# Miniprotein binders against q6w4x9r395to579: the designs that were tried, part 10

Target 1, 185 residues: q6w4x9r395to579
Amino acid sequence: GHCSLEGGSFVTTFDARPYRFHGTCTYILLQSPQLPEDGALMAVYDKSGVSHSETSLVAVVYLSRQDKIVISQDEVVTNNGEAKWLPYKTRNITVFRQTSTHLQMATSFGLELVVQLRPIFQAYVTVGPQFRGQTRGLCGNFNGDTTDDFTTSMGIAEGTASLFVDSWRAGNCPAALERETDPCS

## First folded at step 3 (miniprotein)

Design B9
Fold by OpenDDE base, second read of step 4:
Structure B9 (fold): chain B 185 residues (1-185), chain A 92 residues (1-92)
Amino acid sequence: as target 1 above (185 residues)
Amino acid sequence: GDYEEWLKRAEELFERAIELWKEAVEAAENGDFEKARYLLFEAARLTVEAALLAREALEHATTEEQRERAFELLRRILEFQYEILKLQAEIL
């Protein structure tokens, strides 16, 4: 399954459902029993302009009971707030530079993250087949059905993205705005 | 010494990563993209491990020649990471 966060405000789920939202919060992208140590992948969005529609991805965070890894726009990878030299490995997670513009987080448990740093901060999440039907968050539930991708943190399927996205906030922040458009537009 | 051991191990892992990449290419050519992606994940993992070992070798280098060899290996590993990324992008 492949989930993408592109263009600052576009998301394509594991089931290939595209949607758009504008929020300035940290959101859970991926939770799964398949992630060890209660691991979760999160996305940090912030304002990129003056209008409410000017939002962008600014960081990706992997958080578990053992690790906190942050990949940000500043090309800084931190674990528990400390900058790490790349390539960096801790237990079953490794972060390294793929290219001058791309970082990758590889894991031993079937999660892969590629982050494009420039010119637009974008993220690409890949999970193995063992994750099918066992994912939650903005990346959807990876069950081959796009119609139920907007399942909230409470297990309720929403018809629109706004309530869905808001349900996956990892903190207190303003409500997200939604516009379901082609992420390639 | 310690340098040679680290360097050798780095090279071994790098070689294994290359083999996995080759298998991934073959899988992709055969349309087995799931297998290809899996192999690339493993290749990437090993490549990073190789880089870490190469870094250790660098830290244990006592001569300029040793440093250069370690840097060269690291350079090759990083370039190979790019190749992995390229193929990953093609089969997404």
Scores: ipSAE 0.000, ipTM 0.163, lowest interface PAE 14.6, mean pLDDT 89
Fold by ESMFold2-Fast, scan of step 3:
Structure B9 (fold): chain B 185 residues (1-185), chain A 92 residues (1-92)
Amino acid sequence: as target 1 above (185 residues)
Amino acid sequence: GDYEEWLKRAEELFERAIELWKEAVEAAENGDFEKARYLLFEAARLTVEAALLAREALEHATTEEQRERAFELLRRILEFQYEILKLQAEIL
């Protein structure tokens, strides 16, 4: 299955359900028992334009008990806070420059991440068939049915993206985000 | 914006990207990896633009038929981006 984060604020789930949101927090993109050592893929969003409603992907994070790999739009790759030169290899993960504008993180456990650096920072997530029906987060549940792709962290299927996205927040949201969601102010 | 204008522009860029990708496959099969890399880069650039236009069309869709057309186009573009990335990785 394929999940994409593109054009600043657009997401397409593993079951091919598209949606858009505006956020300035860290969000859980993918959690699964198929990821080793309680692994999770996360996406960091921040303000990208003049307008308060304009937000974009600024970093992708792979977090496990052993690793915290951050790939940022600044083309910096870190693991556990230390900058790494590419290609960078661990036992199960290799990060390398695929093209002049793309970085790839390949893994031994069926997860692949490709990030586009230019002209817009965006990400593509690929998972093997062992992940079918075993994913949760912004990329959906990968069960072949788009009607429940907005399943929140509490297991409730929502009809709208707003409550779904908010349920997958992983980090602090700045006060500005709460102001941006108030259309009457 | 005009839904039909966004959709048409997305379709045109996507068709051109597919054309360039087919030329890239032929170049790679003939051992011309320099040409293949150039063509794949241009195909990738066009699919990024096409996807953004398809998403604009989807956002401006006012009928179920319009949403279905824009959604299917976007899905095809995103799947095709993955095919470009696979070939780029193989010939790098």
Scores: ipSAE 0.005, ipTM 0.246, lowest interface PAE 11.4, mean pLDDT 76

Design C1
Fold by ESMFold2-Fast, scan of step 3:
Parts: sequence; structure tokens; C-alpha cells
Structure C1 (fold): chain B 185 residues (1-185), chain A 80 residues (1-80)
Amino acid sequence: as target 1 above (185 residues)
Amino acid sequence: SVEELYEEAKRLFEEGKRLIEEAIKNNDREGILEGIYLLWEALIIFREIALLSGDPEYEKLAKEVEELIRKAREFLEKLS
């Protein structure tokens, strides 16, 4: 399955449900028992400087009990707070430059992340079939049914993206995000 | 060129496949991981060629590499 974070504020889930949101916090993209050492993929959003989007993706984080790999829009890659030169390899993860404008994080456990650095920072998440029905977060539950893709961290299926997105907030943020009507695709 | 990229990807694919086949016979976790990394490198090149050329045969090659990576990971999980 494929999940994309594009155009600063658009997300397409593993079940191909598109939505948009406005947020300036860290959010959980993907949690799954298929990720080793309680792993999770997270996205950091901040205010957009120039685009017609109010907010934009500024970093992607892979966090587990062993690693905190951060790939940021300024092309810096860190693990556990230390800057790393590419290609960077661990036992199960390799981060490397795929093209002049793309970085890739490849893993042995069925997760692949590609980030576009220029002209706009964007992320593309690919997971193997072993993740089917075993994901949660902004990328959805990967169960073949789009009607429950807005399942919150509390297990409630929401009809709107704003409540869904806020429930997956992982960082210190205001109690409520700036509320706007989320446009339909 | 696309031709040079194709030859490099094919070389990586063949080497990765060879490494994984040998590593599986020896229950060699480290060798399987090395093979998977080589396959990931080949996969990236095939995907790039597929996008640039629009030729669906390169997407088929990419899917063949993805399937081998999947099988190698399944074997690796059984070892752990």
C-alpha cells in the first residue's frame, strides 16, 4: 500500500482516501505491530512561508526504541540527535540519496519512505502486504474500506478530517488546532 | 542514459538475488540483509526508469524485485 503527503497539506491514505488539513504539530502517520521495537512514522508540519497552503510538511521522523531518524526539508538527516552522512546504514534501515532531489529510507521490515526535497518537501510511504489491516495513524488503517479511514487514536470513526488529525497529534501543541473547513477532494 | 541505468540495475538485481540465495541456504541473517539492500538499490533505479521512460516493462521489473524483497523479509522474520 501507498500513502502520500503532498502539496504541503494533502494526504492520501493507504485505502486511497484523500483529505486536507491545517496543522502545525507533529502527527503520527503510521503505527503498526509490524514495525519492530514499537516503531512509528511521524510527520512534522509548520506554517507555510510562500505557497497557497497554510501549513506544510517540514520533516519526517521514524521513531522506535532504538532509533530516532529525522529527515528534514533542509536535507539534514539525524539519528538520536546526531547528524549522519549518507548513505547511512543500520542493521535494518538504510537512508540514502535516491536522486538529486529525493532521499529514501529503505527497511528490511516492509516499510519504504521516499521524500522529495525540492521544489516542495513531500513524502511517499510504501508498506508491504503484511501491513494490511494492521496500520493506524494519518495514513489510515489499510483494510480496503475508506469509510473508517478517519479512525482516531481513541478508536472512534469520525466523519471529518479535523478531529481525526488532531487525535493523532504527537507533540506539544495548542489544545485545539486552528479550525477551518477541510475541503473535499 | 536509460541503457546505462538499466545495466546497473540489472547487475544489482542479479548480485542481490545471488547473495540472498546463498544466505538463505546458510541461515545467514546478515547476508540476507545485505542482499535486500542491493535489491532496494536495483528497485529504485527500475522505478526511476519506469517514471522517466513510461515503459511498463520497467514497472514489471520493479515489481519482480519487490516480490523477491518480500520473500527474503519473510524468511528473515522466521529466523528472528
Scores: ipSAE 0.000, ipTM 0.105, lowest interface PAE 17.7, mean pLDDT 72

Design C10
Fold by ESMFold2-Fast, scan of step 3:
Structure C10 (fold): chain B 185 residues (1-185), chain A 80 residues (1-80)
Amino acid sequence: as target 1 above (185 residues)
Amino acid sequence: SVEELYEEAKRLFEEGKRLIEEAIKNNDREGIREGIILLYEALRIFLEIAELSGDPEYRELAFEVLELIREAYEFLIKLS
């Protein structure tokens, strides 16, 4: 199945449900028991000055107990905070330049990630059939039914994208909280 | 050459628009996405020309393409 993050803030789930959101946070894109070492794919969004969207994708992160691989729009690849030269290879993951404008992260466990660096930073996620019905996050649940693609981190199916997206935030989003209430020192 | 790149980008831009217009009439999500892909190709070339030539008119063309991409995605959301 395919999930895409395009045009700054547009997402198409594994079940082909398109939606748009606005956010300046790290979001869980994909969690699954099929990912080794408690792995998760995450997407980092920030305010955009290039596209006409309010926010844009600025980095994709693969996090597990062993690795924190970050691929940023500046073409910098790090693992556990250390810059890596491409091609970069671990036991189960290889990051390499697929074309002059695209990087690919290939894995041994049925997950493939392609990031477009130019003209707009975008990501394309491909998962094998073993992931069917076993995904959660912004890419949906991959069960062939789009009506429950907005299933929150608490297991509730929402009718709107905003509550769904907010439920998949990974960590604190000070910008959003600061807008709602004055911060205390 | 800049002229060859411009003609290629213009062709991609016009074909992408055509595909999206036809796909919208038929509620065809795949057709809209195919058109968007062509528009992104045109966008990349216009930005490349802008960098090579230093002519801001090509950057403005790139932003015009980007607005059409945004409109196409808004329509895709409404089809869900």
Scores: ipSAE 0.000, ipTM 0.168, lowest interface PAE 15.5, mean pLDDT 74
Fold by OpenDDE base, second read of step 4:
Structure C10 (fold): chain B 185 residues (1-185), chain A 80 residues (1-80)
Amino acid sequence: as target 1 above (185 residues)
Amino acid sequence: SVEELYEEAKRLFEEGKRLIEEAIKNNDREGIREGIILLYEALRIFLEIAELSGDPEYRELAFEVLELIREAYEFLIKLS
């Protein structure tokens, strides 16, 4: 399954459903029992301009009981608040520079993250087949059905992205603005 | 304040946990969902406090909530 966060405000779920939202806080991107140590992948959005529609991804966070790995738009990688030099390796996670513009977080448990640093800060999440039907968050539920991708944190499928996105807040956020649009438009 | 946020999160956590426990006893899917939503609110606040205060204790509380949410979902799956 492939989930992408592109263009500052566009998301494509594991089931390939595209949608757009504008929010300015941290959201749960991926939760799954397949992630060890209560792991979760989170996306941090912030204002990128003066208007409410000018929002962008500014950081990706992998949080577990043992690690808090932050990859930020300024190319700083931290774990538990401490800056780390690349390549950086923990027990199950390796962060390294893939190209001049891309960082990669590789794991031993079927999660891969590629972060494009410039010109736009973007993220690409790949999960193995063992994650099928067992994912939650902004990346959807990876069950091959796009109609239920907007399943909220309480397990209810919503018809709109705003309520869906808001249900996955991991911080204090204003209500998200939605626009279901093809990321290529 | 951090203290006010903590009290709210604690309230939500306790209520959510109670609802889930009761719902599990009754095989009540809706009850579990109601509990989960409260737990996610608690989680949100604990993570916020953790960020604001820098105190790792609140992070640990957040993970306690996450663990309970995970267990609740596992139960929901079994009921499906």
Scores: ipSAE 0.025, ipTM 0.299, lowest interface PAE 5.0, mean pLDDT 89

Design C11
Fold by ESMFold2-Fast, scan of step 3:
Structure C11 (fold): chain B 185 residues (1-185), chain A 80 residues (1-80)
Amino acid sequence: as target 1 above (185 residues)
Amino acid sequence: SVEELYEFAKILFERGKLLIEYAIKNNDREGIKYGIRLLEFALLIFEVIARLSGDPEYEKLAKEVEELIRKAREFLEKLS
């Protein structure tokens, strides 16, 4: 199955349900019992441009009990807060430059992540068949039925998706944004 | 490589189609605009590959992308 985060604010689930949302926090993209050591893939969104209503993907995070791998739109890759040179390898995960504009995170447990760095920061998630019906998060449940991804009504998709998205928030972001606007405080 | 560019363009084309379908159904102006941008990128890559390879299949793909962009732009014009 394939899930994508594109154009700053668009998500297409594993069951091919597209939606859009506005968000400025870290969100759980994928959780599954198939991920080792309580692993989770997360997406960080922040305000983009000068529009109050515009938000964009700024980083993708893979978090487990042993690792916190962050791939940022600034092309910096860290694990547990330390910057890493590519290719970067752990026992089960390899992060490498696939093309001049794309990074790939390959794993031994059936998860693949491709990050487009330019011209727009985007992410593409691929999971093996073992994940079918065993995923949760922004990428949906991967059960082959789009009606289970979230309940939406035609014409209010953004409001409906917002409630769905809010249920997958992984942290509190107001303090971080406030400090960014007043560095002299 | 040419194969690498082809796979990337194919992904952009499929994602652009899906996004435009969704956006048109929901009268989402920004979604239509973004879908067109994805298709324009796919079109550029298919045109480059077509010129390099001389394979008419890539020209057919480029024309298919152009047609979808045309339809999407027409819908966008009619949308308030």
Scores: ipSAE 0.000, ipTM 0.198, lowest interface PAE 13.1, mean pLDDT 74
Fold by OpenDDE base, second read of step 4:
Structure C11 (fold): chain B 185 residues (1-185), chain A 80 residues (1-80)
Amino acid sequence: as target 1 above (185 residues)
Amino acid sequence: SVEELYEFAKILFERGKLLIEYAIKNNDREGIKYGIRLLEFALLIFEVIARLSGDPEYEKLAKEVEELIRKAREFLEKLS
């Protein structure tokens, strides 16, 4: 399964459902029992302009009981708040530079993350087949059905993205918006 | 490799189409623009592959993408 966060506000789920939102919070992208140590992948969005609709991805975070790995738009990689030099390796996670503009987080448990640093900060999430039907978050449930991808954290299927996205907030922040704006803002 | 380029272009192509489709349904002008950019990138790669491989099938695919871009632009103009 492939999930993408592109253009600052666009998301394509594991089931290939595209949607757009504007929010300035940390959101759960991927949570699954297949991730060890209660692991979860999260996305951090912030304002990129003066208007409420000018938002962009600014960091990706992998959080578990043992690690908090942050890949930020300024190319700083941290674990538990400490800056790390690349390539950086933990027990089951490796972060390294793939290209001049791309970083990669490889894992031993079937999760891969590619982060494009420039010109737009974007993220690409890949999970193995063992994750099928066992994922939740903004990347959807990976069950081959696009119609139920907007399932909230409470297990309710929503028809629109706003309530779905809001349900996966990892902190207290303003509600997400669905209206169009410059995707590069 | 040509194979790797093709796979990448294919991903861009598919995502571009999906985004445009979504954007059209929601009258999202900026979404259409972004989708077009993805398709343009895919088109560029397909054209490169066509030149490198000499396989007319890739040229055909490039033409398909180009046509989709044209249609998307026309729709975008209507929203203006």
Scores: ipSAE 0.198, ipTM 0.593, lowest interface PAE 2.1, mean pLDDT 91

Design C12
Fold by ESMFold2-Fast, scan of step 3:
Structure C12 (fold): chain B 185 residues (1-185), chain A 80 residues (1-80)
Amino acid sequence: as target 1 above (185 residues)
Amino acid sequence: SVEELYEEAKRLFEEGKRLIEEAIKNNDREGIKYGIRLLEFALLIFEVIARLSGDPEYERLAKFVEILIEYAELFLEELS
């Protein structure tokens, strides 16, 4: 199955359901028992370019008990906060430059990620057939039925993309330096 | 000067990154929070330099720091 994050704010799920959202946060893209060590793939969205009225993908994160791999639109790859030169290899994951404009993260457990760096930062997720019916997150549930692809983190099927997307927020949303208003309320 | 601001931002970035790496290994919530604050200071300085210099490299550095802050905040949520 194939899930894509394109055009800044467009997502096409594993069941080929397209949607758009205007989030500015880290979101869970893919969770599955097929991912080792409690693994999850996440997407970081921020204000887009000059206008800042749109949102766009700025980084993809693979997080597990062992690895915390961040691939950013600035062509920086880190693992556990430490910058890595490519190609970078762990036991089960290899990150390498596939072309001058694309980075690839290949894994031994049936997950592949390709990120396009230029002209626009985009991500493409491929999962093997073992993931069918066993995925959760922004990429949908991969069960062959698009009507329930908007299943929230609480297991509820929503009618709109906005409620679905908000349910998969994975962390704090830094909204342009909020330190100025940080009283413990 | 821009050079002095850059050296300060670089120092804050390296220290914040080091502290977060250490805190993550030790499941130290307060250490992660402190490291994030150092990265936020580095981010502010890189943004000031980017505006003053007009050099896109500093805008790129600021964005990189912002991404690391988001990563650290995500890890902090896992500990809560």
Scores: ipSAE 0.000, ipTM 0.075, lowest interface PAE 23.2, mean pLDDT 70

Design C2
Fold by ESMFold2-Fast, scan of step 3:
Structure C2 (fold): chain B 185 residues (1-185), chain A 80 residues (1-80)
Amino acid sequence: as target 1 above (185 residues)
Amino acid sequence: SVEELYEEAKRLFEEGKRLIEEAIKNNDREGIKLGIYLLEWALRIFEIIAELSGDPEYEKLAKEVEELIRKAREFLEKLS
């Protein structure tokens, strides 16, 4: 299955449900029992640097019990707060420069991440068939049915993206819904 | 480089086209909007490459993307 984070604020789920993202927080993209050591893939969104788009992707994070790998739009890769030269290898994860503008994080557990650095910071998540029906987060539940792709962290299928997105916030950021202001007010 | 910009624009064009085709079949308003957004990005990059390179092939690609955007917007307008 394939999930994409593009155009600063657009997401397409594993079941091909597209939606626009509003928010300036860290969000859970993918949680699954198929990820080792309580692993999760997360996305960081910020308003800075992109005045023509309300929010933009600024970093992607892979977090587990042992690793906190951060790939940021400034082309820095860190693990547990320490900058790493590429290629960077752990037991199950390799981060390397695929092209002059793309980084890839390859794993032994069926998760692949490609990050485009320039001209626009974007991310592409690929998961193997073992993840089917076993995913939670902004990338959806990967069950082949788009009607329940907006399933919140509480297990409720929503008709709109805003409640879905807010339910996957990681930490105490303000809700995306509460940050919205009328441009004419 | 022109080569790097071309690869990015081509990818956005292919993804936007695919998404719009699927969204139109499903009367998916949000999918059409997202596809248009990706195509607008591809269009802008092809326009930049056309200006930098002077190669008429990129001008042709830009017009092809623009036409697809126009058709997608027409469909979106008719959709509820």
Scores: ipSAE 0.000, ipTM 0.085, lowest interface PAE 20.3, mean pLDDT 72

Design C3
Fold by ESMFold2-Fast, scan of step 3:
Structure C3 (fold): chain B 185 residues (1-185), chain A 80 residues (1-80)
Amino acid sequence: as target 1 above (185 residues)
Amino acid sequence: SVEELYYEAIRLFLEGWRLIREAIKNNDREGILEGIYLLWEALIIFREIALLSGDPEYEKLAKEVEELIRKAREFLEKLS
């Protein structure tokens, strides 16, 4: 399955449901029992440079009990707060420069992340078939049905993206709904 | 506004790329062509944004869309 984070604040789920949101927080993209050591993939969003009311992806984080790998739009890669030179390899994860504009995080457990650094920071998540029906987060549940892709952290299927996105906040920050009601240009 | 143009271009890009990916799985020539046309519309808008904003990042984005169109056309040629 493929999930993508593109064009600042657009997300396409594993079941190919597109949506857009406005938020300035860290959000859980993917949690699954298929990820080792309570692993989770997260996305950090902040205000975009082109308008006050718009937000964009600024970093992707892979967090487990062992590792906190951060890949930022500034091309800095850290693990547990320490800067790493590429290629960087752990037992199950390798982060390397795929092209002059793309970094890849390859894993042994069926997760692959590609980040586009330039001209706009974007992320592409690929998961193997073992993840089918076993994912939760902004990337959806990967069950082949788009009608329940907005399943919140409490297990409730929502009709709106903003309530869905707010449920997956992973930090102490404002709800996405609050930003959506801000009448800024 | 530049933001409205940007989000329209991204919408066209995402739909075009989705159509191309789906059509490639099915060896669907007409689906690939439809997706290419949507990518082309997105490309035109990104170039308009680059002119209006003066920001070279939008011209770089336009070049990336152009490269994806080129690769989709290469795949299309290999279908026969």
Scores: ipSAE 0.000, ipTM 0.091, lowest interface PAE 21.7, mean pLDDT 73

Design C4
Fold by ESMFold2-Fast, scan of step 3:
Structure C4 (fold): chain B 185 residues (1-185), chain A 80 residues (1-80)
Amino acid sequence: as target 1 above (185 residues)
Amino acid sequence: SVEELYEEAKRLFEEGKRLIEEAIKNNDREGILEGIYLLWEALIIFREIALLSGDPEYLELAYEVIELIWEALEFLRKLS
């Protein structure tokens, strides 16, 4: 199955349900029993510098018990808060530069992530057949039925994207992606 | 193997493009989704070839597929 985060605020679920939202937080894209070590894929959205009514993807995070891999629009890759030189390899995950504008995170457990860095930061998620019917988050439940793709974190199927998206907030943006820590004037 | 995968991906890519063009003319949401599914299948195969061969040419093809998917998704948004 395929899920995409494109053009700033467009999302297509694993069941090919397209929607758009305008959020400014960290959201859970994908949780599944098929992800080892309680793994989850997350997306960080912030306001566009050009338009205050527009939001854009600024980072993708893979979080498990052992790893917190952050790939940001600034082309910085970190794991557990430390910047890594590419290619970066762990036991089950390899992050590498596929082209001058694309990074790939390949895994041994059926998850692939491709991030376009320029001209627009975008993400593409691919999961193997073992994930069918076993996913939750912004990418949907991958069960072949688009009518329940907006299943909230409380297990309720919504008819609109707004409540669905809000239910998958993972809290405030990660500390590694903070723009400013000092008090504003 | 790579050549066989390439031929399959190319066929899916061309069929997906054709379906999307026709569906857009008719404001056919289901047809656009079907075309996007075919494009996603082509994208998987191009990525697989890129991984196996290490040849950046296949990533350029994958990028072309991604851009077409994005355009189709934008049109679907407008169809509400």
Scores: ipSAE 0.000, ipTM 0.119, lowest interface PAE 16.4, mean pLDDT 72
Fold by OpenDDE base, second read of step 4:
Structure C4 (fold): chain B 185 residues (1-185), chain A 80 residues (1-80)
Amino acid sequence: as target 1 above (185 residues)
Amino acid sequence: SVEELYEEAKRLFEEGKRLIEEAIKNNDREGILEGIYLLWEALIIFREIALLSGDPEYLELAYEVIELIWEALEFLRKLS
């Protein structure tokens, strides 16, 4: 499964369903029983301008019972609030600089993350086949069916992205704005 | 243009693939990483094209790229 967060507000699910939203919250990208220690991948969005539509991805967070790894746009990687030198390695996670503009988080449990730092902060999530049908969050459910990707945290399939996205908020934030995928957008 | 983007992505893909294949033969970690970088660049462009054109064919190309990236990453894990 391949999920992408691009252009500041564009998401493509594991099932290749594209959608766009504007929010300024932390959202669950990926939850799965295949992630050890109650692990979850999260995306942090913030305002990048004055309008409601000016939002951008500013950080990606992997959180488990053992680790909190934050990759932010300022190229700082932290675990539990501590700045770490790269490459940073835990038991089953390694964070390293792939290129001058890309960081990578590699894991032993089938999750890979590539973060483009410049010029636009973007993230690319890859999960192994063992995750099929066992994922939840903004990246969808990875079951090969795009029509049910907008399944909320409560298990309700939504027709639009707004309620779907809001259901995966990890904190108290304003409601996200939905925008249709448009080549002109 | 979409055509120009496609040509660039294709170039990056072919180069990345070649680098990875050669690097795997030599158990060259750095070479694999370099190839992966190029593939990621190709992937980004293919997805951009998919968005701009609305043609799902480019998503298929993107998937081909990412699968190759995955294989390369798995190989890297085995090397470590």
Scores: ipSAE 0.030, ipTM 0.292, lowest interface PAE 5.4, mean pLDDT 87

